# Designs tried in a protein design chat: miniprotein binders against Putative cysteine synthase. Part 23

Target 1, 336 residues: Putative cysteine synthase, of Sinorhizobium fredii (p55708)
Amino acid sequence: MLHTTVTQLIGQTPVMSIDVPGRNATLVLKIEKNNPGGSMKDRMARSMVIAALQDGRLPPGGTIVESSSGNTGTGLALAALEFGLRFIAVVDHHAAPDKIRMMRALGAEIRYVEGDFREDEVAVVERQRLAAQLGAQLPGALFMNQSDNPANPEGYTGLVDELVAQLPDGIDAFVGCVGTGGSMTGISQRLKRNNPAVRTIAVEPAGSIVFGKPGHPYYQSGTGTPAGDEVGKVLDYGCIDEGVQVTDTQAFETARYIARRKGLLVGGSTGGAIYKALEFIGAGKLTGTVVTTVADGGEKYLGTIFDEEWMAKRRLLDPAIAAQLDGWLFGKARAA
Below, E stands for the ipSAE of ESMFold2; O stands for the ipSAE of OpenDDE; V2 stands for 0.75 times the mean of E and O plus 0.25 times the DockQ between their complexes.

## First folded at step 12 (miniprotein)

Design x4 (from w1 with L109R; at its last look DockQ between E and O 0.74; V2 from the best seeds 0.00; counts 0 for: pae O 2.8 > 1.5)
Fold by ESMFold2, look of step 12:
Formats: C-alpha cells, sequence, structure tokens
Structure x4 (fold): chain B 336 residues (1-336), chain A 116 residues (1-116)
C-alpha cells in the first residue's frame, strides 16, 4: 500500500525462522528492527501519544516529555513530528553522543539532568524526576511516563495480530525482553487471550531487579530494571510463566554469533532473548513454534558489541558461548 | 452497543489501525448522527489519517452539536492554524474564550498565536 506518513510505516514487520535441527522446534524472529525508528518502541510511542491526545491529557500542538536517550526517544520523536507536537527528551551526560544527535535530527529538544554521576551509573531516577517535573510545570506538556502508562503495552497488541496472521499453525511460546514491561505484558496478554496454553518467558539482564534478584551493573541497553529504579507498573507478572536472567556475555556473544552465522544484525537484548530461547529448546523445555522479537538492530552497536576491543576490555568475550550455540543449532537433540 | 464500539475503536487507534477504528465509529454515527463523542473521535481519526480538511469539518460539527467541550475548540483552532488559517484560528479561540473565560489552555493558545 502507498503510505503518506512515517507512522503508517510502523508495524507489519516480517518474520524469519531458524530451524533447530534435532528438535521439534522452530525459532521464529519477529523483525522489529525494521520499524522506521529502528525498534519495536515505535509501536508504544505512537500508542502513548494517541492515547494522550484522544483523552485530552495532551492538547493539540502540545509538548511530550520523556526520560530516554534510546529507542523510546526515537519513537517519540517520530510521533511528535507526525502529530505536530514538541518533544523534550530528558537525558544524562552518559548518553551516547550519536543517540543525542539522532534525536536532534528528528526534532527533539534535549534537557540534561544536573549532578555528578559515576561513569558506570545510570541516572534513571533523576531523569524520570525531571521529566515528571517538566510535564507538570510547562504549559501544555505531559510526561509520557512509559513505565506507568497503559498505552505502552496496548501499543504491542498489533504485533500479536501480525504474528497470528503470519503463523497460522500457531504459536507455542514467546520469549521476550523485559524493560518497562510494556512489550512483555502487551504481547503476552494478547497471546494468552488467543491461546491460554502459550508459554511466556521474560528475559532480563543479570543484575536487573525485575524478578527479585540482586541488582548489579550490566551493559545491556533498553532492557531490565537497574537497582535503585522501580519495576514498571505496567508489567503484569500474571501473564509471565517464567522470568530468567541472561548475562551480558551470553547476550552479546549470541548477537555476534547470529550476525556471523545468519547474516542478521541484532541488538544486545535480542541476543539475550535468542540465547534463552535456544537454551530452553535445547533442554527440551520448549517445543513447536517459539517466537522472539528482534527488538532493535545490531547497527546501533557496531562500536560496542561488534567491536572486539570494546568487548575484550570489558571481559565479555567467551568462545564457549559460540560452541554452545553450535551445539544447539547443529547438534542432535536427545529423544523426547 | 455504543460503549463496546468506542472501546473497540480505541484499541484500534492505539494500534494505528485507523480504518478499523473509523469503521466502528461510523457504526455509532449510523445510530446517532449527532453523537458528540463519536464525532470527536472521527475528527481525530481524520487528523491521524492526514485528512485535515475533513477533520476540521467534523470538529466544526462536533462544536455545533456540543459547544461545551473546550477540547473541540482547541483542536479546531490548532488545525486551522496548522493549515495556514491563523485569523480563523484566532476567531475560534476568542469565541471559545467567551464560553470558557477561565480556561488557561485557551488563554495560552491565544497568546501564542498573537506572538507568532
Amino acid sequence: as target 1 above (336 residues)
Amino acid sequence: SPEELFRQAYRYLLRGRFDEALKRLEEVVKENPDHPRALYNIALVYFWQGNTEKSIETFERAIEVDPSNVLYWLWLAWLLYRTGRPEEARKVLEEALQRFPESERLKERLERLKEE
């Protein structure tokens, strides 16, 4: 169809299968990096803005505010351009300069939090405080508040509609990343409405506190809840059958492996989800059609995950991960 | 029922399925052509589809049916301004402010228009 707006290009993303030889399972990747902003967050950004305009919380021509220098920020910048809004992105000085330049190229206004933060510290709480303050104080402004905004998970229900149409033989499991909980909740609730037996597995970084484990720093971006932050209120634990952790090494080595063996550049959190999906398939815990999302593309991580020196300096290289993946993808499964 | 149709339309809006949302809202209008909530949502769908002139016309109709909702006036004025009709936008805001003299949103919008 001939589209006339950028937000019409959101969604309708393709799927790709990876057969797992020797197992009664197929890993299906929903290619959300193909959205115009480069990630699945385009869906929730559009949803949150539409909801706020529809119910009058945000006046026409108003200002949206959010704490993000990543995929949510890009998605909100696109929605703001399309719907005639200003967008203020609240960031800290640890944000990558190229991510800031991208948001500015899309018309976002940048506001930095003040204060001294360690180089490995994420100032999420202070960014959220400033975003809430700006939303409350500026005339015609609204803090989107993605972690507590029901339009966040609602924005992903269309992803499931697409999957059902693309996979008419059914979906047996979904393995997804958990950040705010929006995509995990929206996808899992919709999948279980269609088929209550579907298995839903939430993947968080080791060091994330979503499932009650001790917090510590991690390098995975766009996923997890760090220590000191609150788990997103939008997360519905009731629609999640299991919560599991994946290390940075497992996630990043898997992303590198998939690039080398399948020609698909995936982001770090996607590498984590793929690793856990294959681990569960390899252990016989998941069979049939197992879906995960390629939440964003590896193109954003060429200077980090796909940079050998960057990985080595952080002690993230482990060739045993590639051997493990070889075993899952090319080895024989035990009889069921 | 109308409430079920509104809920269905809303979920389609959040998924960006504007044609599907419009279909449900048109069903409400078939039953009640002067339903102000339906007219409001139809006007928004036209805006999101890029049908700005139809959006303007539908907001004008929503105001005629229910002039008591300040949001309809704000949308109409903003759409007129966005399409290069700032004098019409100003007149809409001034008329609305007579009905809603305490509306800070109307005052702020009118002041912004005068500065530009």
Scores: ipSAE 0.753, ipTM 0.920, lowest interface PAE 1.2, mean pLDDT 91
Fold by OpenDDE base, look of step 12:
Structure x4 (fold): chain B 336 residues (1-336), chain A 116 residues (1-116)
Amino acid sequence: as target 1 above (336 residues)
Amino acid sequence: SPEELFRQAYRYLLRGRFDEALKRLEEVVKENPDHPRALYNIALVYFWQGNTEKSIETFERAIEVDPSNVLYWLWLAWLLYRTGRPEEARKVLEEALQRFPESERLKERLERLKEE
């Protein structure tokens, strides 16, 4: 099929399997970094815009406004172009520079929140306030509010349909990241409707408050709920069997490891999901076909996660993680 | 049922499957020719497919079926404007404003059109 719009390139992403020696389990990566915006957020972004247009909440030639760390914003920028809309992305210092550059390249207007924030501090609350303000003040504008938008989880139903078709022998578990909760909810609900026995593991950063743990700063971007913010209303705890935390070090070292050993550039949140998936498999807690999404690509983090100096300065390096991963993936504990 | 068909169409829209969505929406219209939501969504599909002329025609039909929906008038006017028909767009907005004199959106759009 010859596509005529960029948004038609969303979805139908490939899968790649990773064998786990000595275990009756296979880790399957759904390569969502292959979406045109470079992340799985393209799906939900388009879904939210379509819903807004269908409901008449977004007028023709209107303006969409969203608070974003970059991935949602990129997806919304693509949708804005497709449907003849304007887009304003509200960002903070925590957003990866390349994500900002990408949104700008796609025609997005960038608004920064003001204030003094620590490098490891997330300004999600301030972003939400500014985005809501702009949505209310600008004629024809709509604040998308992805964390509370039912069209967010709806955007991932197609992802599950693809997975089911790609994995005819069935899916036994899903390990996903949780930020707003949209992907975790949308994917997990549909998987469980098809097969109630599917195990679902939600992964958040250490320092996130989604599962009731104490909040503290973390470097992972685009995932988790920081202290002082509210868990997204779109999150359905009823479809999550277990919520777990992954540290920045575990997440980033895993991303680095996957690049070096498998040649796949994955983002930090994906690194965390992969780490936890392998940990669960290694412990015998998950068996069969275990699916994890590559939510975005490491290309957006070359100057951070994949920069040794950047990692070292922040004390995020730990050779023991690589050794542990070697143990799970090759059956050999390598000395750190 | 028409409602189930409509829901199916929406699912296809989310997946970018415009042809399948359109097929279901057309079935809804066949069963209920005066279904304003179906016509509206058909018009949107045509717009998204780049068939602006069919979109305009379908919005005109939607207005005929349900002239009380200001959104249809706004879309029609905007599409006319975007296709280089500003005078027709103005006429549509003026007619809409007669029907909806309290609509700030209509007033704003009409003023913007005059400034351009």
Scores: ipSAE 0.112, ipTM 0.613, lowest interface PAE 2.8, mean pLDDT 90
ESMFold2 (binder alone), look of step 12: mean pLDDT 83; pTM 0.792

Design x5 (from w1 with T52D L109Y; at its last look DockQ between E and O 0.54; V2 from the best seeds 0.00; counts 0 for: SAP 73.411 > 70)
Fold by ESMFold2, look of step 12:
Structure x5 (fold): chain B 336 residues (1-336), chain A 116 residues (1-116)
Amino acid sequence: as target 1 above (336 residues)
Amino acid sequence: SPEELFRQAYRYLLRGRFDEALKRLEEVVKENPDHPRALYNIALVYFWQGNDEKSIETFERAIEVDPSNVLYWLWLAWLLYRTGRPEEARKVLEEALQRFPESERLKEYLERLKEE
């Protein structure tokens, strides 16, 4: 099909399988890094903008506002460009300069929160407050409000339609990251509507508060709910069979392992989801076709997760993780 | 019923399934060719598919059947402007202002055309 807009390129992403020898399970990766903005967030960004234009909350040529310096911001910048809208990204001064440059290259306007905030609690809340204020005060503007926006999870139901077509023998489990709850909710609800027996496992960073654990800082980006923030209203706990935590070390060492052993550069949150999926398979808790998403690519993390010095300075290196992964994937330790 | 078809179309729109959404909306138009809500949503689907010309034509039709919705006029004017037809956009806004003389949104759009 010949497409005429970049937002028409969202979706139709491939799948890749990894067999787990000695187990009755196959790990299937949905390659969402192949979306035009580089992440699965393109789907929800398009959905939120379409909903707002369709119901008249956002007039033609209007302004969208959101608190994001990451994948949601990129997705919204693409949607705004294609649909003729202005986009104001509300950020703090901790945002990586390259992330700011990317959003500017896609036409976003950048607004900084004022003050000296601790990143783990105060800046997130103040960014959301400023975004809401701009949406209410600027004529023709609307705060997308991804955490509370029902069009967020709805934007991921098409991902499930694709998976069903790509995996006609069925899906036995989904292991997904949880941040706002949009993708976890949208994917899990639709999977369970197709097959109520499907197992759904939500993975959050250790230190995230989504499942009631004490909050503390973590390095995983684009996932979890940090201390001082609220769990998004879009999260439906009823469609989640189990919530689990993954450490930064487990997530990042797994991302590094997959790059070296499988040739696929995945982001940090994807490393966490893969680690937990393999752990559950290894423990006999999951069998059959186990799906997770490659939510974004490792190319965005070359200066962090894939930088040995960055990892070492933060005491995130642990060779035991690679040995554990060798045990799950090959039935023996590989590194001598 | 039309309301069920609109709900189905909306869910398809949010998934980016524009052809499926259009199919549902066209079922409404089969029974009522002058249904303004269906024409509005069809015009939006053409816009999201990148077909500005069909979107313009369908908004023109929506205005013919229901000229009381200022949003149809705003969409038509904006689409005409972005496709390189600014004098037609200005005329649409001026006609709309005759019908909605207190609309600040229409005045804002006309002022934006002058600034560009």
Scores: ipSAE 0.712, ipTM 0.903, lowest interface PAE 1.3, mean pLDDT 90
Fold by OpenDDE base, look of step 12:
Structure x5 (fold): chain B 336 residues (1-336), chain A 116 residues (1-116)
Amino acid sequence: as target 1 above (336 residues)
Amino acid sequence: SPEELFRQAYRYLLRGRFDEALKRLEEVVKENPDHPRALYNIALVYFWQGNDEKSIETFERAIEVDPSNVLYWLWLAWLLYRTGRPEEARKVLEEALQRFPESERLKEYLERLKEE
């Protein structure tokens, strides 16, 4: 099929397997960084816009407003172009500069929240307030509110259909990141409907409050629920078998490792999911076909996660993580 | 059920399967030829397919069925304007304003269309 719009390029992403020696398990990566916006958020962004149009909540030529760290905003910018809408992205200091540049390049208007925040602090609450305000004040505007939008998890049903087709021998486990909860819910619910025996593991940053642990600042972007924010209403705890935490160091070192050893640039949240997937496999807690999504690409983090000086300054480097990964993936503990 | 058909249509739209979405929506219309929500959604799908003429015709029918929905008037006017029929668009807006004189949204939309 010859596509005529960029949004038609959403979905049908490839899968790549990673063998885990000595274990009856295979890690399968769903390469969602290959979506035109560079992340799996393209799916849910388009879903939310279509739902709003169908429901009559967006008029012709209306304005989409959303709080975003970048990935959702990029997806919404693409959807806005497809349907002749305007888009305002509300961002904070935590957003990667390249994500902001990408949204702007796609025609998004960028609004910044004001205030003094630490580098490792997420201003999600302030972003939400400003986005809601703009949605209420601007004629024809709609605040998408991705954390509480039922069209968010619905946007990932197609991803599961693709996986089922790509993996005819079945899926035994899914390890996913939880931010808003949309992808985790949408994927896990549908997988379990197909096979109730599928194990689902939700991964959040250390310092996230989704699973009742104490909140503290973290560097992982676009994932988790920070202290002072509310867990997204779209999250269905009933479809999650286990919630676990991954540290910034584990996540980022894993992303760095995957780049060096496998030649695949993955984002930080993906690094965390991969780390936990391998940890569970290594411990014998997961067997069979274990699926993890590459939610976005490392290309968006070249000046942070993949910059040694940036990592060192923040004390995020730990060679022990690479040794751990070598142990899981090559069966030999390389001496740190 | 109509609701299930709408859900199916939505899922097909997510995948860019406009023809399949239309089939589901048309089934709703078969059961209820004057279903305003179904007509509205059919009109949107035609628009997304680039079938402007069918979209316009379907919005006109939607208005006939439910003239109280200002959104249908906005879409019809906008489509007429965007397809190079500004006089017809103006006529639709004038008629809409007569029906909805208190609609600030209609007024704002009219001004916005003038700026394009």
Scores: ipSAE 0.615, ipTM 0.849, lowest interface PAE 1.0, mean pLDDT 92
ESMFold2 (binder alone), look of step 12: mean pLDDT 83; pTM 0.782

Design x6 (from w1 with E108R R112E; at its last look DockQ between E and O 0.57; V2 from the best seeds 0.00; counts 0 for: pae O 6.7 > 1.5)
Fold by ESMFold2, look of step 12:
Structure x6 (fold): chain B 336 residues (1-336), chain A 116 residues (1-116)
Amino acid sequence: as target 1 above (336 residues)
Amino acid sequence: SPEELFRQAYRYLLRGRFDEALKRLEEVVKENPDHPRALYNIALVYFWQGNTEKSIETFERAIEVDPSNVLYWLWLAWLLYRTGRPEEARKVLEEALQRFPESERLKRLLEELKEE
């Protein structure tokens, strides 16, 4: 179909399989990095803006506000451009400069929180507080509030409609990342409505507090809930069969492995989801069609995850991870 | 019922299924061509599809049917301005302000158009 807007290019992303010989399971990757903003967050950004315009909370030509220097910010900048809105992205000084430049290139206005905040949860809280303040006080402005916004999870139900059409033999499990809970909730609820037997597994960074474990620092971005932050109100724990943690080393070494062995550059959180999906398949805990999302691309992490010096300085390299992946992916058919 | 069709259309909108949303809304106007809520939502769908001229025409119809909703006037004026028709946008806003003299949203949009 010939489209005339960039937001019409959101979705309809392809799927690919990773062969897992010797197991009664197929790992299927939903390639959400192919969205025009580079991530699955394009879906929820469009959904949140449409909801606000439709019900009149946001006037035409108004201003949207959000605390984000990552994929949500990029998606909102894209939606704001297409729908004729201003977008104010609230960030702190630890935000990656290239992520800020990308949002500015898409027309976002950047607002820094005041103070010399450290890399902890207090900076996230102050960014959210400023975003809420701007949304309430600036005329014609609205704080999107992704963590509490029901249009967030609803924006992902179309992803499931696509999966059902692309995989007519059915979906037996979904392994997804959990941050605010929007994608995990929206995808899992919709999958269970289509097939109540589907298994849903939420993956968070080790050190994230989504499933009640003690918080500690982690390097994975765009996922998890760090100590001091609140778990998103949109998260429906009832639609999640299991919550699991993945270390930064497991996630990042898997992303590097998939790039080298499959030619697919995936982001760090995707590496974590793939690692846990393969671990569950290898343990016989998941069978059939196991879906995970390539939430964003590795192209955004060339200076970090895919930089040997960056990884080494942080003691994130572990050749044992590649050996584990070889064992899971090179099963009986390759060994025999 | 119309409420069921509106709920179906809304869920399609949030999923980016604009054609499916439009089908549900058009079913409402098929039975009641002067349904202002349906016309409003149809106009929005046209806007999101990039069909700005149909959006403008549909907002004009929504105002004809129900001139008492300030959102219809705001959208029409903004769309006229966005498509290079600023004198028509100002005329719409001035008429709307006669009907809604206390509307801060209309006042702000009119001030915004003067600044260009």
Scores: ipSAE 0.773, ipTM 0.927, lowest interface PAE 1.1, mean pLDDT 90
Fold by OpenDDE base, look of step 12:
Structure x6 (fold): chain B 336 residues (1-336), chain A 116 residues (1-116)
Amino acid sequence: as target 1 above (336 residues)
Amino acid sequence: SPEELFRQAYRYLLRGRFDEALKRLEEVVKENPDHPRALYNIALVYFWQGNTEKSIETFERAIEVDPSNVLYWLWLAWLLYRTGRPEEARKVLEEALQRFPESERLKRLLEELKEE
């Protein structure tokens, strides 16, 4: 098929399998970093825009406004271009610089929240407030509010259809990250409708409050719900079998490990999901075909997660994580 | 059923599968020629595909079927203006304002079009 618009490049992402020696399990990575915006958020972004247009909530030539750490904003920038809309991204200091650069390159207007924030602090509440304000004040503007938008989880139904086609022997488990909850809900609901026996594991950062643990600062971006914010209304707890936490160190070291051992650059949240998937497989808690999405690519984090000095300064390096991963993937306990 | 076809079309739209969506929407219209939502979505698909003329024609048809939907008037006026037909756009807006005198959205669009 010859595509004529960039948004037609969304979806149909490849899968890559990682064998887990000594276990009756295979880890399958759905490579969502291959979407044109570089993340799985392209799917839900387009879905939300189409829904808004269809419902008449977004006028012709209107303005999209959203609070974003970068991935959703990039997807919305692409959708805005497709449908002749403007886009304002409300961001904070926690957003990866390359994500900001990408949104700007795609014609997005960038608005920063103002305030004194710690490096490990997420200004999600302030972003939401500013985005809502702009949506209300600007003529023809619509605040997308991805955390409370039913078109968010709906945007991932196509992802499941692709997976089902790509994995004819079936899917036994899904391990996904939870931020707004859209992808986790959209994917898990549909998987369970097809096969009620599918196990679903939701992964959040240590310090996130989605599963009732105490909140504290964390470096993972675009995932979890920080203290003081509310869990996304789109999240359906009923389709989640287990909620677990992953530390920044586990997530980032895993991302670094996957790059050096498998040659695949994955983002931090993906690193966390992979770590937990392998942990569950290693413990015998998951068997069969275990799917994890590569939500975005490590290319967006070359100056942070993949920068040794950046990691060391923040005390995020731990060689023991690499040893654990070697144990799971190669059956070799490397002496730390 | 027409409703199931419509739902299927919507799923295809979300996936960027415009041809498949259009095919199903056309089937809906074939079974129910006065289905306003189907016509509206067809008009949107034409717009998204860059077929502005067909989009305009389809919005006109949608208005004929259901003149009570302000969205159809807004889209029609906007498309006419963007395609270099400002007099026709103004006429559509004037007619719409007669039907919807309290529509702030119509008023705003008229103002926006004047500023451009």
Scores: ipSAE 0.019, ipTM 0.288, lowest interface PAE 6.7, mean pLDDT 89
ESMFold2 (binder alone), look of step 12: mean pLDDT 83; pTM 0.784

Design x7 (from w1 with Q49K N51K T52D; at its last look DockQ between E and O 0.01; V2 from the best seeds 0.00; counts 0 for: pae O 5.5 > 1.5, off the site)
Fold by ESMFold2, look of step 12:
Structure x7 (fold): chain B 336 residues (1-336), chain A 116 residues (1-116)
Amino acid sequence: as target 1 above (336 residues)
Amino acid sequence: SPEELFRQAYRYLLRGRFDEALKRLEEVVKENPDHPRALYNIALVYFWKGKDEKSIETFERAIEVDPSNVLYWLWLAWLLYRTGRPEEARKVLEEALQRFPESERLKELLERLKEE
């Protein structure tokens, strides 16, 4: 198909399987890192902007505002560029410089929140306050408000349509990450409409408060809800069969494992989802076709997750994780 | 049911499935060729598909059918400007402001086009 806009390149991403011999299961990876902005967030960003333009909340040529220094910001920058809008990304000084450069390359205006914040702190409350303020005060501006925007989860229903077409023998389970809850809600609701028996498992970082566990700092980016912030209003707990936590070590060592074993560079949150999917398969709790998403690529984490010094300094290396994964994948423990 | 067709089209739009959305909207226009809401949404679909000339023509038709909707005038003017027709955009805005002298959005757009 010959497209004339980059937003038309969003979606239609491939799938890849990882065989799990002897477990009566196949892990299927939906390769969302192939979206033009590098992540699945392109889908929801386009959806939110289209909704706001269509219903007149956002005038043509207006300004969109959002609190994001990550994948949502990149997706919104892309959509704003394509649809002739200004985009103000509200960030803090913990944002990775390359992610800010990416948004600027796509035309975003960067606005920093005031104050000093440590590396293990997330200034999400202040970012959201400033984003809401800018959306309310600037003429022709609108705060997208991804965590409370119905167009967020709706933007992911097309992912399910693609999966159904790609996997005609059916889908028995979905294991996905929860951040705002948009992708987990949109995917899980649509999957359960097709098959109410499908198992849906939501994965959050250890230290995230989505499922009522105590909050503490974590290094996984683009996922979870940190202490001091509210769980996204778009999250529908009713479509989630189980919520589980994954540690940074489990997530990041799994991302490193998949890179070495499959040649696929995945992001940290994807490592966490794969870890839990394989854990459930290895324990016999999931069978058949088990789907997870490669929400973004590991290329953005070469200076962190895939850097031995960065991992060692933070005490995140654990060779036992690879042996554990070998055991689940191949049916026996494998020495490092 | 026109409302059901609009709901179907809207869901397709949010998923970026513009051809499917267009088919639903064209069903509405087939029954009522002068349906201004359907023409508005069809014009938007053409814009999102990168079909600028068809989008402009469809907004012009929407205004012909219902000149009382400020949003149609805003879109037409902005789209004309975006596609390298600034003199036509200003003409559309000046006509729109005669009809809607209190519209702050029209005034703001005209000022922005003058500065550029």
Scores: ipSAE 0.734, ipTM 0.912, lowest interface PAE 1.3, mean pLDDT 90
Fold by OpenDDE base, look of step 12:
Structure x7 (fold): chain B 336 residues (1-336), chain A 116 residues (1-116)
Amino acid sequence: as target 1 above (336 residues)
Amino acid sequence: SPEELFRQAYRYLLRGRFDEALKRLEEVVKENPDHPRALYNIALVYFWKGKDEKSIETFERAIEVDPSNVLYWLWLAWLLYRTGRPEEARKVLEEALQRFPESERLKELLERLKEE
């Protein structure tokens, strides 16, 4: 098919399998980094905009406003272009610089929250407040409020349909990250409707409060709910079998490992999901076809996660993680 | 509030604390006896605790309250099948297909049961 708009390139992403020796399990990666915005958020962003237009909540020529760490904003920038809208992204210092650059390149207006924050501190609450304010004050503007927008999880229905078609032998488990909860909800609900026995594991950063653990700062971006924020209303706990945490070190070292050993650049949250998936498989807790989404690509993190000096300065490096991964994927640690 | 109790129950479920979850879900159902989602999660707790018969009964109640949720039908049929009641599972699937004629999953499961 010959496409005429960039938004037509959303979806139909490939899958790649990783065999786990000695286990009756295969890890399947849904390569959502291949969306035109570089993340799975393109799906939900477009879904939310379409819903708003259809409902008459967003006028023609109107302005989209959203709080974003970058991926949702990129998706919304693409949707804005498709429908002739303007887009204001409210960001903080925690956003990856390349994500901001990408949004600007796509015509987004960038607004930063004010205040002094630590590098490992997420200003999600302040971003959301500013976004809501702008949405209320600007004529023809709409705050998308992705964490509480039902069109967010609806945007992932197509992803599941693709997976079902791509994996005719069935899906036995899904391991996903939890930020707003939209992808976890949308994917898990749909998978369980197809097979109620599908195991769903939700992964959040250590320091996130989604599953009731104490909050503390973390470096993973675009995932988790920080202390002081509220868990997104779109999250359906009823479709989650287990919630687990992954440390920044585990997540980032796994992303680095996948790049070096498999040649695939994945983002930090994806690294965390892969780590937990392999941990569960290694422990015999998950078997069969285990699916994880590559939510975004490592290309957005070349100066952070994939920079040794950046990692070392923040004490995020741990060679034991690579050894653990070698154990899961090759049955033994590789000789140093 | 029932809503807060329900959310609290979910936190317990995610931590594998089934007894605490069940207690709170039962309180929700006491206040709202036709709360289909609470019934659904109660059914799941029974399943996870190995109480298959109680789970089946609770899914049946959930369907009575909200027959529009195909997931409840799928769970009921699956539980019946895995507990050695394939004929009952087939009947449930057939009834579900009457309600959801476009459900490919229901059709697939029904065909699977016919092949056995």
Scores: ipSAE 0.038, ipTM 0.277, lowest interface PAE 5.5, mean pLDDT 89
ESMFold2 (binder alone), look of step 12: mean pLDDT 84; pTM 0.797

